# Designs tried in a protein design chat: VHH binders against Mitochondrial protein C2orf69 (C2orf69). Part 8

Target 1, 361 residues: Mitochondrial protein C2orf69 (C2orf69), of Homo sapiens (Human) (q8n8r5)
Amino acid sequence: SSCSQARTMNPGGSGGARCSLSAEVRRRQCLQLSTVPGADPQRSNELLLLAAAGEGLERQDLPGDPAKEEPQPPPQHHVLYFPGDVQNYHEIMTRHPENYQWENWSLENVATILAHRFPNSYIWVIKCSRMHLHKFSCYDNFVKSNMFGAPEHNTDFGAFKHLYMLLVNAFNLSQNSLSKKSLNVWNKDSIASNCRSSPSHTTNGCQGEKVRTCEKSDESAMSFYPPSLNDASFTLIGFSKGCVVLNQLLFELKEAKKDKNIDAFIKSIRTMYWLDGGHSGGSNTWVTYPEVLKEFAQTGIIVHTHVTPYQVRDPMRSWIGKEHKKFVQILGDLGMQVTSQIHFTKEAPSIENHFRVHEVF

## First folded at step 1 (VHH)

Design d12 (framework vhh_gocatamig_d2)
Fold by ESMFold2-Fast, scan of step 1:
Structure d12 (fold): chain B 361 residues (1-361), chain A 118 residues (1-118)
Amino acid sequence: as target 1 above (361 residues)
Amino acid sequence: EVQLVESGGGLVQPGGSLTLSCAASGYTFSDYALAWYRQAPGKKRELVAGIWSGGSTVYMDSVKGRFTISRDNAKNSVYLQMNSLRAEDTAVYYCATDKLYYGPSEYWGQGTLVTVSS
């Protein structure tokens, strides 16, 4: 609990400073979207949003008559995060007899870490549709899987269509809660300890029972822009089991790009991160099929892999490290911009360091 | 270097019981989970039950309440007690070393056949 233990939270080493979140992280509005439909209304996911504060500084420097031009949101960057096994809301994790030990890696705490890592981006945590025994994350809307969420990849499941429609619907649902006139700010403690439903407002369409706000300090000088797909750019992040979603998206690229809206969405993805990928159920943890990776290499997406000895040097799961090397090698041979890093190589492999990849990527 | 040897499979009538045993050599049980998988003809291998080093367990929904997994760390052994057996439980059952959070084991036993038929 000491600031001296958190080097990344040191604000320059002032002797009088307390350990605190950055001003940009505190300026975020938090929303929990309980039931966001995809293309199929029966296939929904829960999303947690940390919205970036709207900053009109660039527009203030532009010459012109502001009365003739209606305010429009600036181009937005969105980070989409797919959590791994065990990860859930802080309240759920603390009640579980095994998962309570990993509470620092709850959805709220990881969203906070990502907000610090990507200070000017909207942060979206896309929760799996089912969690078996509150341990095994099952992305049933994104990939065919067994009861424990172990994937069986194919080229036509519909993961891209689901993701695209999920975003369309999430952006629409959050619009009325995130406006230029909303002056709420967020704090990590407010999200973790006091993320409460605001009173339900039954309204036509975009707000109400499907959207909840977290308790926030009110700052009258701040404004927030609603999420918009217009000129939006995306970073996709999978952690551990969450990497099965990224893998499935790769399998679908050839067919998905035939849809004009999905093709435009694919072209808006800048970067994809695989954080210590691994899952139960078989030796297809990383994508190693040359035909799939050739399609991926044509996208221009920048690839980063961050792995730890916990996944890639486990003698009981030797295929993970071999598949990771093959993934990186094939993409490099295809001329793709790919980088890979292995972290915590001088420490014993551990589940703690598996999670700590969030702090160093 | 790790070896797993299953035993206890056989022919049983519907509603009957069997106990499967798996003996491990070449390693210790510290920090490693053990799991029972099964594979029926023409189907993929699936996780039936698992047990962590601390004794926590996980079960496939269709066997919950009928099967019980247990371990004996002193004997480097894991057991699967199967009650109220059904025709659909007919499969080759495999023992595996695993961590159960992220991926199946590199090390598998040879398998033991369980046939449920009258």
Scores: ipSAE 0.000, ipTM 0.265, lowest interface PAE 11.2, mean pLDDT 76

Design d13 (framework vhh_gocatamig_d2)
Fold by ESMFold2-Fast, scan of step 1:
Structure d13 (fold): chain B 361 residues (1-361), chain A 123 residues (1-123)
Amino acid sequence: as target 1 above (361 residues)
Amino acid sequence: EVQLVESGGGLVQPGGSLTLSCAASGFSFSAYYLAWYRQAPGKKRELVAGITTGGSTVYMDSVKGRFTISRDNAKNSVYLQMNSLRAEDTAVYYCAAPTHFYEGSGYRPYDYWGQGTLVTVSS
């Protein structure tokens, strides 16, 4: 099992497999980054990457020529996905007595769906830093949360700074893993590192994850200056609980743009997708504060909401549908490019259709 | 180690009253939607009453005006005050913390359930 063999993430047959992977998706390099620091080196997230097809990262690695040290690379597009509750790596979900029924929407399977939806883009799944009882996704590095990951939003938590630095560090680690330098480092087992002989039990064909275990990714990995992401554009996607990250980013826009690096990052965001968002807080499930939404509308970001009756038509959670309607209405009134779709309206509300929004957005 | 422990069930005459209590341990009680369900012989479990983290309440039509759900976050407890009890209210009553009200989590299998307490309304 190799991280570069994207096709093996979606085998043919029963168990929620997809048998018709494109050749493009199969050619993508797959990397699992186990410890990526944000702006605070002690706050890390785990990320799964499906790199853009055709080894675009390696094509930018021309032989070292001092005469051509600063040719501008072509712009790269990155899709950032924040998963919801119960979502985890396929191996973990299949072994869980409750979560196995949702294995079709494991991190690997969703990354594959997104790779088909966004060809020629880097697909990043940003795993939450804590899962309560292996069920509740808690984005403690992105938003103030209770033990179940229910958010308490504020304007200055630092979610944008954390996200930006996570991406810089993750991208730099991925470049090292996909380049010839990563292969050379992997073959040097005697060099001073955090690696021991015990990691040799892992014979995974994807060398990137192993190489990163040996690299010191403390303060030295938090460079603000490399051009690696300066020319990139971004799509942000939240699903279910993952939407709390998108919501927190909206609350921070006014303050975050005062940082020149974060302002440049905000200006590089093209599109944001909310996929069937909802939580138990009774407020701010969808952002409805006019001042926050006014700041958001001025960004020029394109907004898409995809909801199902599971979230927006539940009488026991009536605030979700009301807040969604208000979110869309206010943004539309402010002249923002916003579209909204309700899926599976002819079917009874179900968790299955909640997850199936991934197939139709 | 999430536990919900019900108490207060028993035999009462029609028109009588009972208060059910549910004590919670092993989780952040204030962060949960809490509910009372009941199951009569030969029937599926049905939602009787629910209370949100902010204190908003929902009731089944047949108990509205007779039952009152409340919570005490300091004591990690939820209560169901049952007045004007009828023979049709006879059931095992379950305290639950359904994850259905958190993001995309469903009623089952993600719910935390107590063992139930029997309420019998009979002469």
Scores: ipSAE 0.012, ipTM 0.338, lowest interface PAE 8.5, mean pLDDT 76

Design e01 (framework vhh_7qbe_3)
Fold by ESMFold2-Fast, scan of step 1:
Structure e01 (fold): chain B 361 residues (1-361), chain A 118 residues (1-118)
Amino acid sequence: as target 1 above (361 residues)
Amino acid sequence: QLQLVESGGGLVQAGGSLRLSCTASGRTYAMGWFRQGPGKEREFVASISWSGGSTYYADSVKGRFTISRDNAKNTLYLQMNSLKSEDTAVYYCAADRYLYGSSEYDYWGKGTRVTVSS
């Protein structure tokens, strides 16, 4: 559960319905990665990481530890979250004249809820590359979109390759940042500084400096993956507009699996969550094409949909509920492991309950 | 109820081109083309999303056929180029109008015949 409340029963009390989060979640290291490239260096995203428990704590292990690296059952697990409209860093939301009312659903707060829901997992919030009017999330690196972020899906945009390389690069950057904290305990060691800062008058005394070799290319990155990420398992979560990323990934499955590295990544995905999927751009909010869903059913991925009356019972957007029902029906008919749950059915549809799906899934 | 009417079929020489149209009596969501040749089962040809942004093709027609739509006219198109004798079939328009049934598509036209001569 994403909420520590043992019993919630107050139909009119918004403030009284707040959840307590575990002390374990509060001890996780939080990193903001401002520019992470995907496969195309011109296409970058900003990511927020809540590292698995134990990251950023004092370790006895050195980078040179002779212990052999082995797969650990269970493998390292990563949760990838794609936020919806309005969501941004807490400080940005609190300064916005309209978005401040939704500050409880900031990227940091949602990451914290997810860390409680998925203990012992890395929590990644993948921020969209563009926000229209500081309100509409646009996933331009993941799906072709209009100015408001409404998607136009196709089979070959490159969303899977972008996601995979984004994760590889983000993980490497996060490990480098954690390594720099460890490096601070070595700043008093003069192993390298005796040659860097020595005023020695003998030219031979400092000529033992190794020439730095640097190999940085896309080919090298493709050849060398972090071992823990290679053995990792993944859960993908979309919320509201963020579901357009999950939808695009489904459209790409047939072509994406032709790439050996992407096929291995697809096989490492355990579960996908659609949290109250929908967007303001129009119809076609859920994937209902049988050919796309047949390909999806072959993956063995476990599917969960969590919806609210805000999206699926809106008379002004009647197609959303029908499309959702068809998505679940087709996947079930194909033998896929699919669960579907509608939340807050006894309450009036509201934007607050739209966000509150994070507390109950 | 939703009605689909296909047009544009006819006789054409191998290597030639035809454009099929399908007009719907109202709004549609998912749309596609299927065909059935003499003595063969009905097979998928192409499909298109409501926005027109996502298209899918059978391997046998990919690169030769182009599916498109004009939502203002409630009309679906299939541009068929480099036609082969194997493309001889009755072509059916199909649509899903947010109704759930036992089949992939809830609405079907009566078909338009395409004959490709050697």
Scores: ipSAE 0.000, ipTM 0.105, lowest interface PAE 20.6, mean pLDDT 75

Design e02 (framework vhh_7qbe_3)
Fold by ESMFold2-Fast, scan of step 1:
Structure e02 (fold): chain B 361 residues (1-361), chain A 120 residues (1-120)
Amino acid sequence: as target 1 above (361 residues)
Amino acid sequence: QLQLVESGGGLVQAGGSLRLSCTASGFTYAMGWFRQGPGKEREFVASISGSGGYTYYADSVKGRFTISRDNAKNTLYLQMNSLKSEDTAVYYCAAGTFYRSPYASEYDYWGKGTRVTVSS
């Protein structure tokens, strides 16, 4: 079912943390899902996954098992990341006459940084559905926006339903693809071993390479406790323009929680990060409506904001810093767990430091 | 303590070819070649990603030089074709994190260099 939409991708690029990459990051399966539907089948996004690392064969401790040992499903944690402007796959960024200078912040490189930051979590990069001029991220499936991707927030766009269904569908597709990969490796090894048996006088021993189609999908044996999102917890991260998705989710909280499945999903969100949020749209670059923030404070979600002078101390965009201060103040006054930090205050404001927030949060 | 050792330098006639090698004492991510010609500052030549799937070249060598690596042998190569007198330099092997950096400061480990002389 996923044969046309899912591809296994090695983590591309390197990022500034490449020399400090853990063994876990190198063991992670990487998967690109090109067309994942949300709640509306006509609205799809592309996702990049770095799956949580596994040590299947090494962790198979049969002889030393204690008398009471039974399999326990580990709590799954998922990190969802919404990129900013300019960000795309490394290959695409390198071909762009202006974006090539920021290729270090490609989707693959940021996913790798996040995998190091959250070593026991699934890392999901949720690509926007449209890029205006191959530069400006437009989250058309998550927020009402104009041609340039400037958001117009409302309480009923359906961003929460889209995100929830997108994640369910992406996870199911990823599990099918990872299982298929394991089976294909096994079959290749078996065929190679059989072909190397002593030559017979008949030549029809080894068949040519087989191409699988979606129609020929066979079911594989399932584990005793297959992967599930039922007990999963989530961290949501927006960077720059990607913060418009987090903002829209806040506007929808009151209506979204009326759906039992979405209410359960909201209750599974542990932490939300705003990384140098702000944009030129001039409308609600940070959420400052007390009624919206009161609903948010009722969720128990932990809030972190990490900003740089590039966004919050730019005199040409003075509203961004003022809105950020108001967002943090109101949430703090409502008793929410909010941490805010300004990075690179001793350096000149720059788009390089805007991106470098990924290294320090 | 990662060590890089260059080899393959020598004297070659203009229009000729030469292949440089660099062997690392262990695994490396990004690797690159830099050179320093007579009376010049050290300049970027070419680099390659950890997987070998991505390469980056200085405009002065693009189309003439090919960078490659053999990760099983921890060895980096620079195939130099259509050599010019301007290519005369000491060539340095470097290891770092990001293959598209042309900046020497981005590379953590360096070899001692191998001399290439291109005569008329």
Scores: ipSAE 0.000, ipTM 0.126, lowest interface PAE 14.9, mean pLDDT 76

Design e03 (framework vhh_7qbe_3)
Fold by ESMFold2-Fast, scan of step 1:
Structure e03 (fold): chain B 361 residues (1-361), chain A 119 residues (1-119)
Amino acid sequence: as target 1 above (361 residues)
Amino acid sequence: QLQLVESGGGLVQAGGSLRLSCTASGRTYTMGWFRQGPGKEREFVASITSSGGSTYYADSVKGRFTISRDNAKNTLYLQMNSLKSEDTAVYYCAASLGYWTDSREYDYWGKGTRVTVSS
């Protein structure tokens, strides 16, 4: 539940008296969408959604101090997260002979961390379509990959079209599910009288138009108007192997913006986070092609990189740190808003600290 | 700079056994064996974590092959039992520079050692 004697009230406070008060429920509806198609119906991903917190709270804060006050806050914000290797549902990870060590970084636990980091935003975890050896995340729908999920980037794979359609389809499915959960089904009289086939739940005999079917005509339903992704803003986050998706999106920017719908989607992306990115195959862990980064710099997207010594200070993988430095330097030289932080610099490089970047970004 | 050198390949009769070794010139994390048969693509055989605590096998070799490592000697092993004609391939040692939870495929590869199983 939302209130418990075991819950910490505040530092240095007296919790007993406050636990007796009605606490505002700060829960998010959680949905697992097992098969969401992209632009190609044969290419689907599984998504985990934590819906935005209650509307009674303040809208999402702006991380900066802008000189200009916005007259109208954005209608909704969506955070899209691409997990790294090993990450899976908690149940799967805890029963795996190696992955149980990293159960704190399950899809559900990371979604919870992101929900606290981005209050009042929809949190989407986009699971990879294939996992090799139950440990290597393979984003086959987003980037050309070998059997371990290592990328071979190109300019036209279709990652942006896949992501855009995946979000449209996932959002529509989530709105249907959320609406169904809130439905008051105890008033049987108002709907039943509107259909011909009375003995078999009268709506079954209607002319095909159901109460919540919105795709019937060009006109909007007058009393029912679902929210639109066209008014949404987006934050994209990749962790470790998940960063290959962000990298592929950069390679596609020049071609993708030629599609009017994709160009609008690109313009709705506010911020992109690279969390300790890394993959094998030699070079190309970070995007270092000036022509690709010039296209990226024109988008106005805010860039954050958070790295640890595990990836960027490994002497056996010296190219990763050099590529990261080059990525940040080129974007900065192009005038892009880019922030780079290295975490856990006083600790020995470790896979634990690789994952713990989620706690400090 | 990391080098992997395979040894132990050769000709063996069906039903026989063979042990492959791979010596690394420096520190490695996750290591594995891959093979490429005549006219086939390179396929996964087995992998082992940096500590040796966990192992993974392709279904075609599960129960017949055993992967192991000696970190003090920087050496990886593949014990192959109950060999079949379809096991005929060039066997490659591979090393990852990341832990088993790393987002990377294998970074370094040996030149391979040939195994021929006669029937």
Scores: ipSAE 0.000, ipTM 0.215, lowest interface PAE 16.0, mean pLDDT 76

Design e04 (framework vhh_7qbe_3)
Fold by ESMFold2-Fast, scan of step 1:
Parts: structure tokens; sequence; C-alpha cells
Structure e04 (fold): chain B 361 residues (1-361), chain A 119 residues (1-119)
């Protein structure tokens, strides 16, 4: 009767757990990282990773020039997903007296949907640090919130720095887990001669290049280097309540870019998706401040909004649709590449269709 | 526009019972009851999920009040037993898709129904 979900193996820098997925993406390694610190070690999040396919990466759909190979492997791409309310691990949702009806939208199932949508990318589900009443996602590490999770946006909370350091730490933890298997096929002496003795015993740097690459130009070594976030590109996705994270990042752009590392990170973001964004509690469900959006428009990030009548045509929350329209209009007027789609307009508004945006975006 | 209309308030003696009703003009998801006593700010009383499977109660009313709903009638109920003079308040019905325990979490409100408990 228990779920096959794996627990974390060990707390700390090497922490990780494997999850069981009842899907075709089982070819991808799945890791659950229970305690990943951000820039502030007291502020941690739990992450679920579906690693990019490791079976002879990357795509070979590019035949190239038969006389000469000019292309480099494509840059590593990461998709970052912020869940909405009620979303949790499948086992937790199944046991919840109300949330069990939405179990198809568990963190594992959404990660699987995203893996099919982005087949050669790392998929990161970033779980909120707290759930109010075991239902309402509270992103306390990303946005100032009251005790009930209602966001209060400002320009200096530190969401960008938290996100970037969270990713760096999560990626490093995942690489320790994912690379262990490949190291088992390599001679132990090879590891020691390359860099392991130098970082552990001296400050002079690795000596392995003098033995390996300096003595022998191994062309395969030029394409076999470890992945790095320095060369990575990113897609950010928020769903429902998770959109408060994307919103907070917009408020911080002007201040965040003063940090060179964060500025580089911002420049590596290609696309941001708002999936049926909205929450209770009044205003600022969508960002409508022209000064904030003008800063955002200067980034060159591509924007997609996918909404349903459940959020934007709800008479109980009439401001959501108005704010969404204003968000899209201002960004379009600023010359930003913005696509907006309203799904399921011929069907009655429903929570089911709210979640189903995951299938059509 | 969604409208919430409360009913069932009135005068009752301490130790007595009252049932409040709130009828919605359309579909509702999460719903709650809040109250405001004389000279006090609004406080949470109880909330209930769409299916009725999850309920929350303020500590001051646990064991005495029961929240329930009839979705076929678009109606929310609050059964109040063992009433105390401290329960004297205007009772407000609230609706939102995510229902919570603070007034800030609800966007639709009724006009309220007054409950007076004689001591």
Amino acid sequence: as target 1 above (361 residues)
Amino acid sequence: QLQLVESGGGLVQAGGSLRLSCTASGLTYGMGWFRQGPGKEREFVASISRSGGITYYADSVKGRFTISRDNAKNTLYLQMNSLKSEDTAVYYCAADYRFGVTSAEYDYWGKGTRVTVSS
C-alpha cells in the first residue's frame, strides 16, 4: 500500500534520493534532494530532478558536414518549475483527504510532462519550503509572505540570489550522485593522476594535464568535459501559486543585476512561462508596474502566458484577468517577445482545466 | 457576480443552538465563516473545502460548532451549539477557491448576519 518513492540517502553535500516513476521517462535518472541550501544556509528547499538523458547525449538530428564537424554540443539546458497549491509528491497527495483527486498533477507526474516537453533538458521541480494547511504553497525563501503564504513583493528580498545558489548547490549535489556510476568504469589511477591528488594534497592545481592532454591530444577529451552551469541556459516555469516566484524575480531585476554572477544568470535565462497564474489575497497577482516591466523588457527573455477561464474569468477574482491583460499589454508595448494563450474557452471553468494547462502549453 | 447571503442569525440564550446558512448565487470552492464581535476585529471561525472533506476550526469554537455544506443547493452551514455570550457577533460568509483561516485569503464576502447570545 506504500508508494515506491525513495527517501534521501544522506543529509549534507552528498544528499540525494531516487524516485520511482511509472512512466517512459524512467530512462532519465530521478533524484529527490531533500535539503538544498541557497545563499543563506538557513534557507533550504527540496528539489526533484529528472536529469537530462545520459545515454549518448545529445540529439544526433544534426547530420552536419561530412567532411568537417564544426558544431559544439548544444549548451546544457535547465527547466525550473515552481508548483502551485496542493501539489506535492504523489504519495503525500494520495493520502490527503481532498488533494488525492489531483494526484495526476503530483511533482513526479508534472516533472514527467515537462521531460516530454523538453526532452534534452534537466527538469528541476523546486518545492516550496512550507505548505499552509497542507494545501497552500508558501515560497518563504523566494518572496516575503505572511504566515498564510500571501505574497508581499519588494525589490530586495534576495530571490534571484537564492535561486541561483540553490541551483548551483543542487547541481553539484546531483553531479556527485550521477557521476559516481561513470567513475566506476575508469581506472582509479586515472582519477588520481588527473586532479584528485592536487585538490586534496596541494594548492598548485591539477598535474594530470601534463600526463594526459599535454602528452597526448585526445580529441575525444575535447567533447568529454563535465557539464557546468557557467555554460547553461534556463527556462523558468511557474504554475498557479508558483507564479509568485516569477513575479518576485521581476521586482528584483534592477538590483539583482548589480551582482555579476546574478547578472550572468539573468542573461542565461531564455524563456519564462506563466501557467495559469493567480492566487487569492487581492492585488499584484500579475506584475503591472511599468517601471518593473520596463526593466524586464530589457532582458531579452521570451515570455509565454497560458491561462484558463478558471483564473482569468473567475467572477470571485475579477482582478486576475484584468492584471493579466495589463501585464501582456505593457510588455508588448515595450517590444518584448510575448505570447499569450487562453485555453479551454469552450468548456466550463474548472480546477481540472486549471491543471490541464500542463498538457497544452 | 457571485453573491453570498447569510441567514439564520437572531437572539438565543446561553447554552442554546443556532444554525447559520449562506447561499451562493453560483459555484463556490473553499468557504469559511468569520465573525466580528462588538469592539473587535474580524476573526476566523471555521472553513471547509469544496468536497467537505477538510474542515478547520478556531480553537474557541472546536467541539461546539460544525461547518458543513450542500453543493447541490450552493449552501454553506454553521451549526452552533453550547452558545456563550462571547459568541455574540456579526457572522460573515466568505468564499475563495483556496479557502484559508484569515480574512485576507477570501475575496467574496456576504453582508453578515447578527447573532446575539443573552447571558
Scores: ipSAE 0.000, ipTM 0.145, lowest interface PAE 17.4, mean pLDDT 76

Design e05 (framework vhh_7qbe_3)
Fold by ESMFold2-Fast, scan of step 1:
Structure e05 (fold): chain B 361 residues (1-361), chain A 115 residues (1-115)
Amino acid sequence: as target 1 above (361 residues)
Amino acid sequence: QLQLVESGGGLVQAGGSLRLSCTASGFTYSMGWFRQGPGKEREFVASINWSGGDTYYADSVKGRFTISRDNAKNTLYLQMNSLKSEDTAVYYCAAKEPYLYTDYWGKGTRVTVSS
């Protein structure tokens, strides 16, 4: 059977790839990184990675092949996704008395949708650092916010520096999990046996990992290039509350580009997607400040907005639709490449259609 | 589950005033009033954000109705002035909670404008 579904708790993860996903995603390595530090080592996020298995990647490592210094990896594309409220790992969502109804939109399932949408890209889900009441995504490392994660934007919070260092550290951590450990090749896994039988010897060596594979299937049959920032390009995606991260990055552009490393990172961003953006604040759901958008327009980044009536046609949240129109209009007037689409206009506004934007963008 | 209770409805003469209230059993995010007149679809009347600093009105009620809230009492108000026969309807209180902006509705309070 080509299905590894029995080895994962969610078929939308890498274990379901061979049964349910296209050939391009079947062989993706899935990693869960529980604690990735940013620029401040005390400020961390959890990340989920689906590694790319693109046409330019070497796919067949022979067992015991002596690793020579490999040539630089081909240029990599990375998709960075910021989830909305409710979204968590499938196991956590299914156990929640309210969130179980939205289990199809778990981090693993959305990562799978994104892997299908971007078949040759590395997919990174960047989880918020705090979930208020297990419901509200709070991106405290990326933006100043209230109890529910509604933002108070400023120009110097440090979101770009946090994101850049988070990627540097995540790439380093994932390299160690995707690369062969040379000291283990001749010991043929005797170290694990020794840890069990001899607690007085080297037991600490069996305990110290912050990275988990999403599947226990044998991945030794394939080799993937580890993530690399060298010539990397990026797509940034925010969904719902996750759009507050994208918005904060826009506020920081003028100041952030003064840092050489951050300026280079900004220039590597190709596309940004806002998927049905929203938060519990009464304003600034979409960025409408001309000076901020003028800086954004100078980047050459391609912009896509995908909205639904749930967010933009709610009479009790009338500012959202007005702000969205203003965001698109100002960027268009500034000559930016912007596409805007409203989905599900013939259906009643619903939370389900809010999430279903993932299926149609 | 959040409960909303409307009060203040009744019979009033054209040109008169009436004040509706709606008390929520707990915290609410945004709140508003909708109405349904005889033989008509439910329509939006007014809404207010959590802070009370931003209000929105249907064109048919602008300048005549004022929405306000008292967060300490979890209570929403609608001050209706210069009432017209066309304002005759059942008035429904609505509230959003911050969790996915889930809608809660009251049972409605009837307003009849005579003449």
Scores: ipSAE 0.568, ipTM 0.836, lowest interface PAE 1.7, mean pLDDT 81

Design e06 (framework vhh_7qbe_3)
Fold by ESMFold2-Fast, scan of step 1:
Structure e06 (fold): chain B 361 residues (1-361), chain A 121 residues (1-121)
Amino acid sequence: as target 1 above (361 residues)
Amino acid sequence: QLQLVESGGGLVQAGGSLRLSCTASGRTYAMGWFRQGPGKEREFVASISYSGSSTYYADSVKGRFTISRDNAKNTLYLQMNSLKSEDTAVYYCAARLSGFYYPTEDDYDYWGKGTRVTVSS
């Protein structure tokens, strides 16, 4: 600690402006979960977690006063993100001869963007189970797909059960690694830095389940109470190909709500974001079936769509823009809280602007 | 048309600190700082994403400089600590109409006129 010689910087202290502005107070613990089972142990996904930060500070304006009782856990909010094509861990993207140009949109960097946008929430990046040619994201555990990950939607695939169990198992697995020492990156300016070196471990009888702590923890604002999905609230975000997961969840709503645990989970979802959704194929890029959308409208979920000319004004994929318009129109007609924004309309359609939706939504 | 105005430059002794500011006339996306020293090419200093969650630094300034932004005020900052004589330069604010970028001048759409920093021994 250095002796400060500030004469005019002190006026902000009594207003709390400095403590709410400080990035070092908002640093987050990062975990990589390599093999997390869903409801079916043969169906697993890889997840990246950025733990919630700032929760403990919100209950007390000043951190120095002694607590009379043990702090009660604050309400938990979880943001679930489904990546698009090309997106992978930074190290994987930088080694790819085409994907290196999109390394700013790695799983770590997107998680960091989402952490800033949702500062008091747990951020979960749910990686697809298969990538065709290391480029095309295939959500085989969430939706029936062809080789390229193009979806064939149905009402009973089991996406909701998979997601619910995946979250339960992921959080349980995360508890074991949150107490591991010396896995954090000490540099606060690089929250997206990856720690490749794991603690010493024995590779005998490995179950394929691995948890890694890759970044500096937020010691002052960490909240790691055992999750109850009935007490938690959720925001779901799909980007590009990742939107096929959100779409499949809509198709399953009528059947899924017959399961009391899944119905409770559905009721805990507050907001869903479609970020520039689209994929190759002929149709069903957006959900346009009135009976499916009527079930969705009954949930009370708040809907946001953010699109760019890359998806909705591509003459080679003209159905995407038409389906998006129909999706928004039907939901609006049903009285849902739905907002839609088209970004970068004065610029030429580009993959760069497709990814840039992450910075403006 | 977007305009960028830098401020906060001046004369400082080696080991000292300065804070540069750059105010934009409207909304910006990714932003950065570049500098040009006497007899040198213009070089990258630091950049920041729209949300402020991602930053990039030149190796020569990493650990000494901190880039930050206040989107409500359309203002970019560069906190410069432990200044060295080699940090003497005109510092330029730059803005993009796109998201993240790495340290290449060709990535930036708008530039300020610069603010001078002189570090004496």
Scores: ipSAE 0.000, ipTM 0.154, lowest interface PAE 14.7, mean pLDDT 75

